# VH-VL binders against Mitochondrial Rho GTPase 3 (MIRO3): the designs that were tried, part 8

Target 1, 175 residues: Mitochondrial Rho GTPase 3 (MIRO3), of Arabidopsis thaliana (Mouse-ear cress) (q9ma88r425to599)
Amino acid sequence: RKVVQCFVFGPKNAGKSALLNQFIGRSYDDDSNNNNGSTDEHYAVNMVKEPGVISDTDKTLVLKEVRIKDDGFMLSKEALAACDVAIFIYDSSDEYSWNRAVDMLAEVATIAKDSGYVFPCLMVAAKTDLDPFPVAIQESTRVTQDIGIDAPIPISSKLGDVSNLFRKILTAAEN

## First folded at step 19 (VH-VL)

Design u3 (from k5 with heavy chain S53K T57E)
Fold by ESMFold2, last read:
Structure u3 (fold): chain C 175 residues (1-175), chain A 116 residues (1-116), chain B 107 residues (1-107)
Amino acid sequence: as target 1 above (175 residues)
Amino acid sequence: EVQLVESGGGLVQPGGSLRLSCAASGFTFSSHYVHWVRQAPGKGLEWLGVIYKGGSEDYGNEFTSRFTISRDNAKNSLYLQMNSLRAEDTAVYYCARRYDYGFDYWGQGTMVTVSS
Amino acid sequence: EIVLTQSPATLSLSPGERATLSCRASQSIRRYIHWYQQKPGQAPRLLIKRASQSISGIPARFSGSGSGTDFTLTISSLEPEDFAVYYCQQYYNWPYTFGGGTKVEIK
């Protein structure tokens, strides 16, 4: 009965499309109550249900990929009003990707503040199965602390890591 | 074209203070890190420090108590405040734009001489 | 902090000869090292990134190799403009550090 709109920001080749493609895979309990996920270039939809939940709380999670345009985002200010959670994905092996994700977060935070919108922001470090190094880790920790958000959530090519991200998105949307 | 121009160098007495400026142009300054690096006459390069995008600073060990880095994105400028200067601080001071965690563009430097 | 030791301190060679410059780290820095060239009276310029990756506009005679603690910059055939000081710089861990430099000079 609740739909969670998660906007997915990040530079080109950071892993946005791969994340949406991973999400199209089905997740459900063994009962008959499920919805099939789908995607096009800009969004993916699926139902997420946590094991062990006493009440049946079928959540629809919509991941909307935000594309970059030359002067900002392929996203109107009005569309941002629908955002329940914003995530910012970067390639943890690429300084440009990291820097661009931080800049995107700052841009979105400014638009949200100026427009009166409030939603949690999560930073996502993609491709962490590549060998990151202390300079990159220490910088991302310091920058996220400075701007008042949690340290980046690592994800790899392994399927289990992405499921943890979806859970954290839903938890963030509840708070 | 990318440019970094240091200024504010000169002759200063031991124990004195000096503030260096680095004016950036030809790129989006707010999207890049720029670091301070110095080179004493006839010596090698020494990293001084960085200010992170969130405002925290990090320095080489010997500089944390006497040097302060700041930046003003509206003015496309990076600053280095140096206090309690010593003869060993005599050097050319560079600002350098970060690229792939190294430095692709450097200014021409500003000379600081600490002498009585 | 990570110490980079460059050797030799001075390398005296003639144009056309091969130059081999060494940089040794006090601990493994994997491949997180850059090389710079500094000509007299000028700021350094980035020459090789990530131990061995080429930079657009840098002549092909410059190459880098190594991993872990031992790194080499090679100039396959020295040109007159190559007589300069060369520095390695690690970016594996804070603080950044540079080697002491190798001066390549005319024999």
Scores: ipSAE 0.677, ipTM 0.867, lowest interface PAE 0.8, mean pLDDT 84
Fold by OpenDDE, fold request of step 22:
Structure u3 (fold): chain C 175 residues (1-175), chain A 116 residues (1-116), chain B 107 residues (1-107)
Amino acid sequence: as target 1 above (175 residues)
Amino acid sequence: EVQLVESGGGLVQPGGSLRLSCAASGFTFSSHYVHWVRQAPGKGLEWLGVIYKGGSEDYGNEFTSRFTISRDNAKNSLYLQMNSLRAEDTAVYYCARRYDYGFDYWGQGTMVTVSS
Amino acid sequence: EIVLTQSPATLSLSPGERATLSCRASQSIRRYIHWYQQKPGQAPRLLIKRASQSISGIPARFSGSGSGTDFTLTISSLEPEDFAVYYCQQYYNWPYTFGGGTKVEIK
């Protein structure tokens, strides 16, 4: 498989658009594709290269932002069938963002289970430049352990610290 | 209306055991972290421990070996098992709900007296 | 553990006076601290969140300030119902810890 479909979930202001922009080489300050408030789907496509790996093994990663309204998911069961890996991004400095992301994970997991779909889920702790504190970090680790997924992956779009995320997404899709 | 009601307190001899209960109502119990805090007579507040929504626990260092926190979400109940009780464990024991990292609702507490 | 030191232990004032309560942390906790009020025979009540955030239902005469290690709770003009014990509590790191409390009593 040369193409991996990653669904990007997260509450408002979690940094979803910023992540997609960085994935395609746009600057953090480039808000041109930030359709906050729009119901339109947002996609980003790029190749993920591994250092020291032959180019013929490179994979195409598609990031699909899924916008969720307060009243529920805009995503149909059939649409979820295309998901190879799901990431749930949240603002690591905002407890509400964290809680909402966890709720989204639970909802998506339920839909997937009911539909017979199986894909890995990753939590992404965004905006780590905004003073994360020890209790929050430890709690997030414990919660992810409790639900049987990996600890959140910390990133900062503002600082350009997203180097390992895309590789981890591909690795998760392969396992 | 959010309510927390502690029970199970009483007189116990040193070395004894006691199990406290906290009954929650008026909110989705399973969606909250819940904590135990105690207060010795005429003294300040002391944090004992927390139980996560998923069931994980954390404790103050001095309580890890003797105290166990558990929950039953189906019964909207929080528990504190206390073993090897000492005189210094004499206190009012509160259960508290955490919301936005603050204890926004407390029970009225249950008194535990450890005495020979 | 992070130690919170409250001062003074007792504050004697008259109604209408300004009360200033201090809480000092043994290390920086940024703004991850709450204030609670406790009246005799009652459970504590959350008063101020995250050093300075107001809470619905709490009178405006209560305010919090500070960051890092030094924090202050201010009661601009004491009302009779404000005479109580006040506690600071940090949630920056485990374990959670409370200050020793400041008793605001009537002069």
Scores: ipSAE 0.837, ipTM 0.951, lowest interface PAE 0.5, mean pLDDT 92
Fold by OpenDDE, look of step 21:
Structure u3 (fold): chain C 175 residues (1-175), chain A 116 residues (1-116), chain B 107 residues (1-107)
Amino acid sequence: as target 1 above (175 residues)
Amino acid sequence: EVQLVESGGGLVQPGGSLRLSCAASGFTFSSHYVHWVRQAPGKGLEWLGVIYKGGSEDYGNEFTSRFTISRDNAKNSLYLQMNSLRAEDTAVYYCARRYDYGFDYWGQGTMVTVSS
Amino acid sequence: EIVLTQSPATLSLSPGERATLSCRASQSIRRYIHWYQQKPGQAPRLLIKRASQSISGIPARFSGSGSGTDFTLTISSLEPEDFAVYYCQQYYNWPYTFGGGTKVEIK
């Protein structure tokens, strides 16, 4: 599959927009202009290059931000059928953000199961530049183990190191 | 109203076992980390362990071999199984709810006395 | 484990006076420390979270400060109901640990 659709879930201020901007090569500072609370769907499309691999094997990754309403996700059950991989991004410095992201994961997993959809789920620990501490990291690892997914992938949009995440997303979609 | 109520404390002989219970009400029990903390008479607070929402546990190093924390979310209950009890285990045992990494609600505690 | 040392062990003051309680960590814990109040025969009560954050329902006379290894709980003007034992607690690393407590008693 040449095109992979990644649905991006996460609570407010988790860094979803920042991630999308970085994916398309926009600066972190540009994120401030896009976080206006719009209910519009946001997506980013780019090629992910693998080091040492021929360019013709590059895959297209689509990151689709999923907005959440008070009554649930702004996605229909049918729309979830297009999901190849789901990521749940949270502010690693905020326990509420983490808890909310986990709750979202559980909800999405339930919907997917009920609908007969199967896709990998990844947790993404954003804003790791904001003072991570051992208990939070260890707890997140333990929680992900309990629910049968990989430990959260740490990223920092501020630090600009997100390339590994995109590769992991593609890898997950292939498995 | 958030409430935690410990029970099961009492007198036990050294080497004996005891199971404490903590009944939670007034909040979504399954959504919280819950901890055990004890306090020997006239002494400070001592953290015993935690149980995660998903059932994983962590303990103080000195308690891992003798104490086991478990939970029943359906019953809104937390448990502490204590084995091979010693005189130094004499204490009031508290269950505590964690919210935003703080113990925001505590039970009133249950007294455990280990004596021959 | 991270050791928290509280000082003084006992603080004797009169109502209306300012109380300053110290908690020192054996290593840097940044701001990942809470303060609790415990009155005789009662369970502890969360007083200050994350070194300096106020908690709803706690009187404004209570404040926390510090970062790294040195932390302070301040009671600007002691009320009769403030005479109690105060504990600091770190949640930076496992296992959680408490300080030995400071008893604030009436002079």
Scores: ipSAE 0.845, ipTM 0.948, lowest interface PAE 0.5, mean pLDDT 92
Fold by OpenDDE, last read:
Structure u3 (fold): chain C 175 residues (1-175), chain A 116 residues (1-116), chain B 107 residues (1-107)
Amino acid sequence: as target 1 above (175 residues)
Amino acid sequence: EVQLVESGGGLVQPGGSLRLSCAASGFTFSSHYVHWVRQAPGKGLEWLGVIYKGGSEDYGNEFTSRFTISRDNAKNSLYLQMNSLRAEDTAVYYCARRYDYGFDYWGQGTMVTVSS
Amino acid sequence: EIVLTQSPATLSLSPGERATLSCRASQSIRRYIHWYQQKPGQAPRLLIKRASQSISGIPARFSGSGSGTDFTLTISSLEPEDFAVYYCQQYYNWPYTFGGGTKVEIK
């Protein structure tokens, strides 16, 4: 398998668009990094190289942002069939963002279960440059443990600190 | 309207046990972290512990062995089981809802008196 | 645990005067601190959140400032109903801790 489909979920201002732009090498300062609430499909495609591995074994990662409207997800239930891994990105400095992301995870998990889809889910703690505080970090760890997923992966698009995320996404998809 | 109502307080002898209840209404109880805080007569506030939405708990170190927090989301109820009570546990016990990491709603408290 | 020290323990003032209450943390807690007001016989009331954020329904005469280890609650002009005990509370790290409180009493 050379292509991995990653669905990117998250509340408004969680940093979804910033992550996609970072993935394709766009600067954080690029105005296109802002989520303008468009209903258009937004995705990013790039190669992810593994250290010490021959280039021919490189995998293509597709990040597909799932936009949320008041009436639910923009993607159909059937579209989840293409999901190899789902990430739920949230603003690590915003409790509402965290709670909403967890709710989204629960919703997506339910839909997947009802539809017979199985894929790993990862939480992504974005905007770590805003200095998340220990209680928030510890709570997020506890919650993810309780629901049986890995602790949130911290990233900062502003600082360009996303190096481990894409590899972890691929690793998750392989399991 | 959001309401928290504590109950179960009273007089108990040292070494005894007591279970406090907190009845929540006016909001989605299951969507909130809820905490217990106590206040000894004429003294300040003391945090006892928290229960997560999913049921996990955290406590102050002084209370871990004697106090247990639980919740029943179906009943919109929070509980505090207190064992091996001591005179120094005499206090008003508050349940509090957390929102945006702040205790935005409190009950009026229930008084617990530990005395021989 | 993080220790919050409030000063003064008691503040005696007259209505109309400015009240300045201090809360000092034993370590940096950034801005992760709340202020509560407690009147006699009542439960605490959230007054200021995250050091300086106002709360709907709280009079504008209440304000908070500070970051790191030193925080201040200010009442620009005391009203009769403001005479109460005020607590700071940090939520930066477990366990949550409260300051010892400052009693604002009428002179």
Scores: ipSAE 0.846, ipTM 0.954, lowest interface PAE 0.5, mean pLDDT 92

Design u3 (from k5 with heavy chain S53K T57E)
Fold by OpenDDE, last read:
Formats: sequence, C-alpha cells, structure tokens
Structure u3 (fold): chain C 175 residues (1-175), chain A 116 residues (1-116), chain B 107 residues (1-107)
Amino acid sequence: as target 1 above (175 residues)
Amino acid sequence: EVQLVESGGGLVQPGGSLRLSCAASGFTFSSHYVHWVRQAPGKGLEWLGVIYKGGSEDYGNEFTSRFTISRDNAKNSLYLQMNSLRAEDTAVYYCARRYDYGFDYWGQGTMVTVSS
Amino acid sequence: EIVLTQSPATLSLSPGERATLSCRASQSIRRYIHWYQQKPGQAPRLLIKRASQSISGIPARFSGSGSGTDFTLTISSLEPEDFAVYYCQQYYNWPYTFGGGTKVEIK
C-alpha cells in the first residue's frame, strides 16, 4: 500500500491539532490537550477509504504537523523532502490567520523550489462554524487563483465536518 | 509609527486625469490590503476600491472603468489613477490600511478639485 | 450593494449625556460592521470593530451592539472631544459601503 505524507502548516490556533485528532477519531474536545505550545512533533496516521475503490488499494495517509517559531519553521529543508502534499490550514474567521497561512505557503514554496522539491499545496479553511462571509470567501478564492492553487477547502472540526478533505489530499498527491 | 501620506491632489479640468500616490511607512506594506476612500466636501465616506497584497484589485462598480489602483511594494507606495474626471469626483481622497478587515490607519487625505 | 442607513442625521446633546446612534443595513450582514469617528479636518478613526469589539486606545465609554441588520453605537457619557461625525461601514460583501453618518453636535 502507498503511504502519503502530508505536511500540515498553519499559524497558531488555526486548528492543526484538531484536524489531526479528528483524523484518528479523537473527539474535538481532546484538542485542548494538544494545544500546549510544546515543540514536539505531532503525527496522525490512518487509512483513507475511497468510495467505489477496492479495499486493497486503500492508501495510508500520514499527517505531520509542522511547528513554527517566531523566526520560521522548526522543520528543516531536508525534512521537506519527505513531503508528498502540503496543506496550509487557517482560521477562516481570522484575517491574520489567513494572511499568515498565505505567507507560510509562499515561504514553503520558495524553500521547495530552491531545494528541487515538488509537491502540491492546498489551503484549508478551518473553523467554518465561525460564520464565513462573502468577502473573505471571495478574497481567498481570488488569492488562490492568482497563485495557481485550488480554492481553500472548508472544514469544521468542531462540527465534525472534514468530509472529502483527506480524499482531496490523496488525490492531490497523485497528481 | 505607522504612517500613510497621500499626495498628487490638485485642480484638474473635467475630462482630465490625475494620479494620486500614498506613501506608507512604519509597517510591512506588502503584508496589507490597502484601500482608497474619498469624501466629497461636506459629504460622507465613499469606498473606491482595494488592492490585494499580490496586486489584484476590486472596485466599486461606478469606478471600474475610470479608476485604477496599483501598488509598488518595493517603494511602499499605493497609487490611484483617475481618468475622465467629473465635477462629482471633487473630494478628499484617503488611502487606508486594512487590518482585521478594518481600516485601522488612514492618511491625512489629498484634495482633488475637478472644475472648469 | 448593501445600503447602510444611519439615524439620526444629527444628534444634539450636551456633555455628560448618553448618545445612541443607529445604523441599519438593507440586508443581514451578521456582525461584519465597523464604526468610525471623524473630526473636522481629520481622517476617520476606527472606533469599534465587528459590531461590538473594542479597540485598544479607544475610551471605554464607546461601545457597539447589534447583529443582522440593526446596529447601535453608544457613547455612555459624552466628552467634549466626542462631538464629531460617526460612520458605520460594512465589509460583509463587496462593495464596501458606509452609512451616511451621524453628526453628534453640542447642544
């Protein structure tokens, strides 16, 4: 079976840990235990089943949360070699979170380019339960179009709405 | 200290053109959406348009054909090109920085007078 | 476009009095509205964000409330420096729009 490594980037309080927990079937309420500001790397591993696909073709998805510090990422450029797909998660209700995530994308893209790494990038609009509004949605769509990536994928860990995200991650990794 | 300074205003005849500038300092200009807002004498505020960090623009419908917003991040500068000016375009023109979707810093404004 | 209607157009009050300013949207904008203060000869100043969120440096006597279509800016006790024009502004949808403003003047 193929293993896909997805690196999860995002600013603080973007919902990275919540996403990882949900991926492995942990309750949203357990996220508070992982938001301790530790420098420890967080991983989540699970099988992703696709509708209509034979079970023996199921893929293993590894979500790796990338920690960030004031002066940049804790992840080395060499470690980025293992990335099959990068997602940039942000709080969809927070402009700062969005801007920071876009900046992170630009930074990671630059590092990847300089290092000769190629992988798809996806934006993930988290916390959609916090009332997304037209201007924010339209801006995010336009920005992603301008930089040549897909529009942000909306999710809500609180509502348990992460449908299709993991499949989209795998699909992106295959292309 | 965050500062925005508009310039380029003045007297222009109807049908004329004018280019306004906004010089930014005290913050990372390239990291912000910046907007133009105008105010006719004794009237309220009117939103003109926005330019994204990457250079994309959006305008009020009535301004799309005549006004163009641009930016030069290297020069920390915002511009407003105004063409086919009309008497009703007479106003103080403000540049404003957006942060958390609010205009938290404004320039002092530059006066544009369109008159024959 | 979303139309914001402010009322009253002019509010005449004395120092120490409570000021209540209204802003009504032509459609629901949830809480995506800001309030600005503008004094004569000056640029507007952001006063309240997202209907009710306070801003550092703004006196506590200023407060905002409301959701949907009806919003209120309240000045609990007017100070001499508070006599100005106040604008509401929605950022829910493009284009951004401002209300017509309420002038708070000294009686």
Scores: ipSAE 0.842, ipTM 0.952, lowest interface PAE 0.5, mean pLDDT 92
Fold by OpenDDE, look of step 24:
Structure u3 (fold): chain C 175 residues (1-175), chain A 116 residues (1-116), chain B 107 residues (1-107)
Amino acid sequence: as target 1 above (175 residues)
Amino acid sequence: EVQLVESGGGLVQPGGSLRLSCAASGFTFSSHYVHWVRQAPGKGLEWLGVIYKGGSEDYGNEFTSRFTISRDNAKNSLYLQMNSLRAEDTAVYYCARRYDYGFDYWGQGTMVTVSS
Amino acid sequence: EIVLTQSPATLSLSPGERATLSCRASQSIRRYIHWYQQKPGQAPRLLIKRASQSISGIPARFSGSGSGTDFTLTISSLEPEDFAVYYCQQYYNWPYTFGGGTKVEIK
């Protein structure tokens, strides 16, 4: 499969839009892209390259931000069928963000199960520039272990540190 | 109203065992990390351990072999099993709810006295 | 474990005076520290979270400051109900640890 669909979940201010912008090479400080008030679907498409390998086998990754309404996800059950991999991004410096992301994971997992969909789920710890601390990191690891998924992947869009995330997303989709 | 109520404290001999309970009400118990903290008479506060929402546990190093924290979300209850009790374990034991990494609600505490 | 040292052990002041309480960590804990108040016969009460963030329901005369290893709790003007023991607590790393406490007593 040459195209991988990644659905991006997360609470408000978790850094979803920042991640998408980073994926397509937009500047973090680009104020023109910070219009988070749009109800429109937000997509980012790019090729993921392996370091040191010039290959025609590069895969296209589509990041689709999923908007959340008060009554649930804007995404229909049918739309979830297109999901190859789901990531749940949260602000690593905010416990509420973490808890909400975990709750979202549980909700999406339930919907997927009820609908007969199977896809891998990844947690993404964003905003590591805001000084993550050991207890939070260790707790996140324990929680993810308890629910049977990989430990959260740390990133910082502000610092441009999103290395390996997109490769990990592709790897997860292939397994 | 958020409430935590400890029970099970009392007098026990050295080497004995005791099980403390904490009954929670007024909030979604299963959605919170809950901790045990104790305070010896006239002394400061000492953290004992935590139980995660999913059931994982962490303890102070000195308590891992003797103390066990568990929870029953269906009963909105937290437990502390204490074995091989020592005189130095004499203290008021508090259960505390964690919110935003802080202990925002505490029980009234239950007194444990270890004495021959 | 991270050791928190509070000073002074006892602070004797009169109502209306300013109280300054210190908490020092054995290593940097950034701002991952809380302050609690405990009155006799009662459970502790959360006063300040994350070094300087206010808690709903806590009077404005309470404030926290500091980062790294040195932290301060300030009571701008002591009220009679403020005479109690105050504890700092770090949650930077396991295990959680408390300071030894500062007793604010009436002069």
Scores: ipSAE 0.821, ipTM 0.934, lowest interface PAE 0.5, mean pLDDT 92
Fold by ESMFold2, look of step 24:
Structure u3 (fold): chain C 175 residues (1-175), chain A 116 residues (1-116), chain B 107 residues (1-107)
Amino acid sequence: as target 1 above (175 residues)
Amino acid sequence: EVQLVESGGGLVQPGGSLRLSCAASGFTFSSHYVHWVRQAPGKGLEWLGVIYKGGSEDYGNEFTSRFTISRDNAKNSLYLQMNSLRAEDTAVYYCARRYDYGFDYWGQGTMVTVSS
Amino acid sequence: EIVLTQSPATLSLSPGERATLSCRASQSIRRYIHWYQQKPGQAPRLLIKRASQSISGIPARFSGSGSGTDFTLTISSLEPEDFAVYYCQQYYNWPYTFGGGTKVEIK
């Protein structure tokens, strides 16, 4: 398909909204079905160039921020049916953020398995320009290797080239 | 309250083996790392190793061939298998809960004596 | 591996005095250092995290400073319960290492 739905998970203040802001295009808030008068979903939509392809057809990538309440996600189980790729963003300078993201991945993977949904999962290391250090890098590499996913994809808090992340998301969605 | 209780220490001859246990309570064990650290009598602290989420292990340089860390989340327990023990392994062995890549709670320790 | 050298090895002081403990790393560890207190017969206790950040339940007289290779733990006015051994620990790179300790003892 031409539209890839990427769900963005991660603990509070890990950089989910910042990632959507760096993904230029239109952002949508969906408050049409909100019985409580609050916004439950945050989206960013843009087109992404595919590297090395002969076709000039780009794909539309939708990043959907999954926001967190005190005791769960602001998404229903049924909403996961639309997920093509899940990413789990964490603050690479913060052990709690890292540990929480790993636990969220396990929780989402379990929900998806119990519901019959299949989609790849990626870890995204945010804020790598603030406090990168070898202990955290080695731990994340070993943990992701152990659970059978790629090593976390680094992104900067300031600038950085996030186009590599978006292309990796699209590649994961095809595999 | 957070508790860590080491057990399995004792007297062992050089070249012998010993298995230590660390029983955890008062926190969600499966969501935390717990490391092994030792302290020889009258000496400083020495980090031994960790087992990561997912099962991989890292050790201090001197321990990679002789020590094995394992954990059982269902039993809230961490283990240290020590082989080819030497007199220099005589120490109090602690398990310690990781916090901000350091250690916020420690057990009371269990004494291992390696002597003929 | 990264070597942490603590000095002095022993610091003999009276209650009410200011204690200044040094930890020097063999290479830059930026601010990735923690400080611990250990009283005789007890396990270590975390005092200061990330070079200078306070820990809940630790008296305000304990403070830390430094970055790069040179770090300091300061006890502004020693209390009787502060006579103990103090360790620094780096978590910048594997394997974790501790300093050799500074024993703060009664003069």
Scores: ipSAE 0.666, ipTM 0.855, lowest interface PAE 0.9, mean pLDDT 84
Fold by ESMFold2, fold request of step 22:
Structure u3 (fold): chain C 175 residues (1-175), chain A 116 residues (1-116), chain B 107 residues (1-107)
Amino acid sequence: as target 1 above (175 residues)
Amino acid sequence: EVQLVESGGGLVQPGGSLRLSCAASGFTFSSHYVHWVRQAPGKGLEWLGVIYKGGSEDYGNEFTSRFTISRDNAKNSLYLQMNSLRAEDTAVYYCARRYDYGFDYWGQGTMVTVSS
Amino acid sequence: EIVLTQSPATLSLSPGERATLSCRASQSIRRYIHWYQQKPGQAPRLLIKRASQSISGIPARFSGSGSGTDFTLTISSLEPEDFAVYYCQQYYNWPYTFGGGTKVEIK
């Protein structure tokens, strides 16, 4: 049994809160467990079944929404020590959202390097049900390839998409 | 105030080379894309290419073998290396700042004339 | 690559008249088109983004419409400073392409 701390970065209106709400509003709860999933205004906690695993070992996933401000993040450097995986969510229909997410990734990567923290980083393309277009797809593919991370993981408002993201987060956290 | 200033244009013979520069100020250059676009005298606009964050490049179909885009964020500068120049490369060359996948600020351009 | 065909090539009108400029794409580009104005001897100026969205500092007489393959730029009442060349630009797929332009000139 393991607790995985996932920090959720991204610009305002990129879909961070919607992701956390979907995590709670899904059948991720173990009704036979004495605890249901819960959300404070900044994080969500639930258990996630490992994909393809038939064992009884579920993982506890904590999604912590990182709020932003004009001059940086509402997150201390020492709080980043708890991060097992960072995701950077952006609105796939919005260039500003995409560019800001890339800049946030670069900022977090620099802080992590300077502080000696090592954790995987994932890009998440939200709102893909809003008709992504080839220019945006090709740019994001090339940029993520250039910086050495996987191509953005697409999600939409559909329930199945976000469950796969949570499982990919758990897989990325495994070392 | 956002400013883009192209330089390096001039008269060059066919087969020659030129390197154009675009100096940026008034914005955080490293956070923005800047593209090259040209316009032959009396003609329309033609997109030349872009360099992505991370260093890979895309070009208009006819430019991949002769033109190379580079950038230096420390100098707030974008460059266009043009080789094997032809008469049809005669144009005003603009650098243009990307905004919503289009261009909100353009330089005044630098003229390249390819003639013997 | 995606071809943008602008029509008419030249639109001769008087101040105060309504100008209607067309841009047609060789395939669907949804709404992923921008419009630019270029006055003689000047660099282009972004006029309308995303087919129909306004830009700060652009007069309200400029509007855009359309989706798919057919797009229109409208100038509701021409002012003397509006006599220029207008270009559409698609950003749906690489490479970016521009239309050939519509010159709006005084009759």
Scores: ipSAE 0.693, ipTM 0.876, lowest interface PAE 0.8, mean pLDDT 84

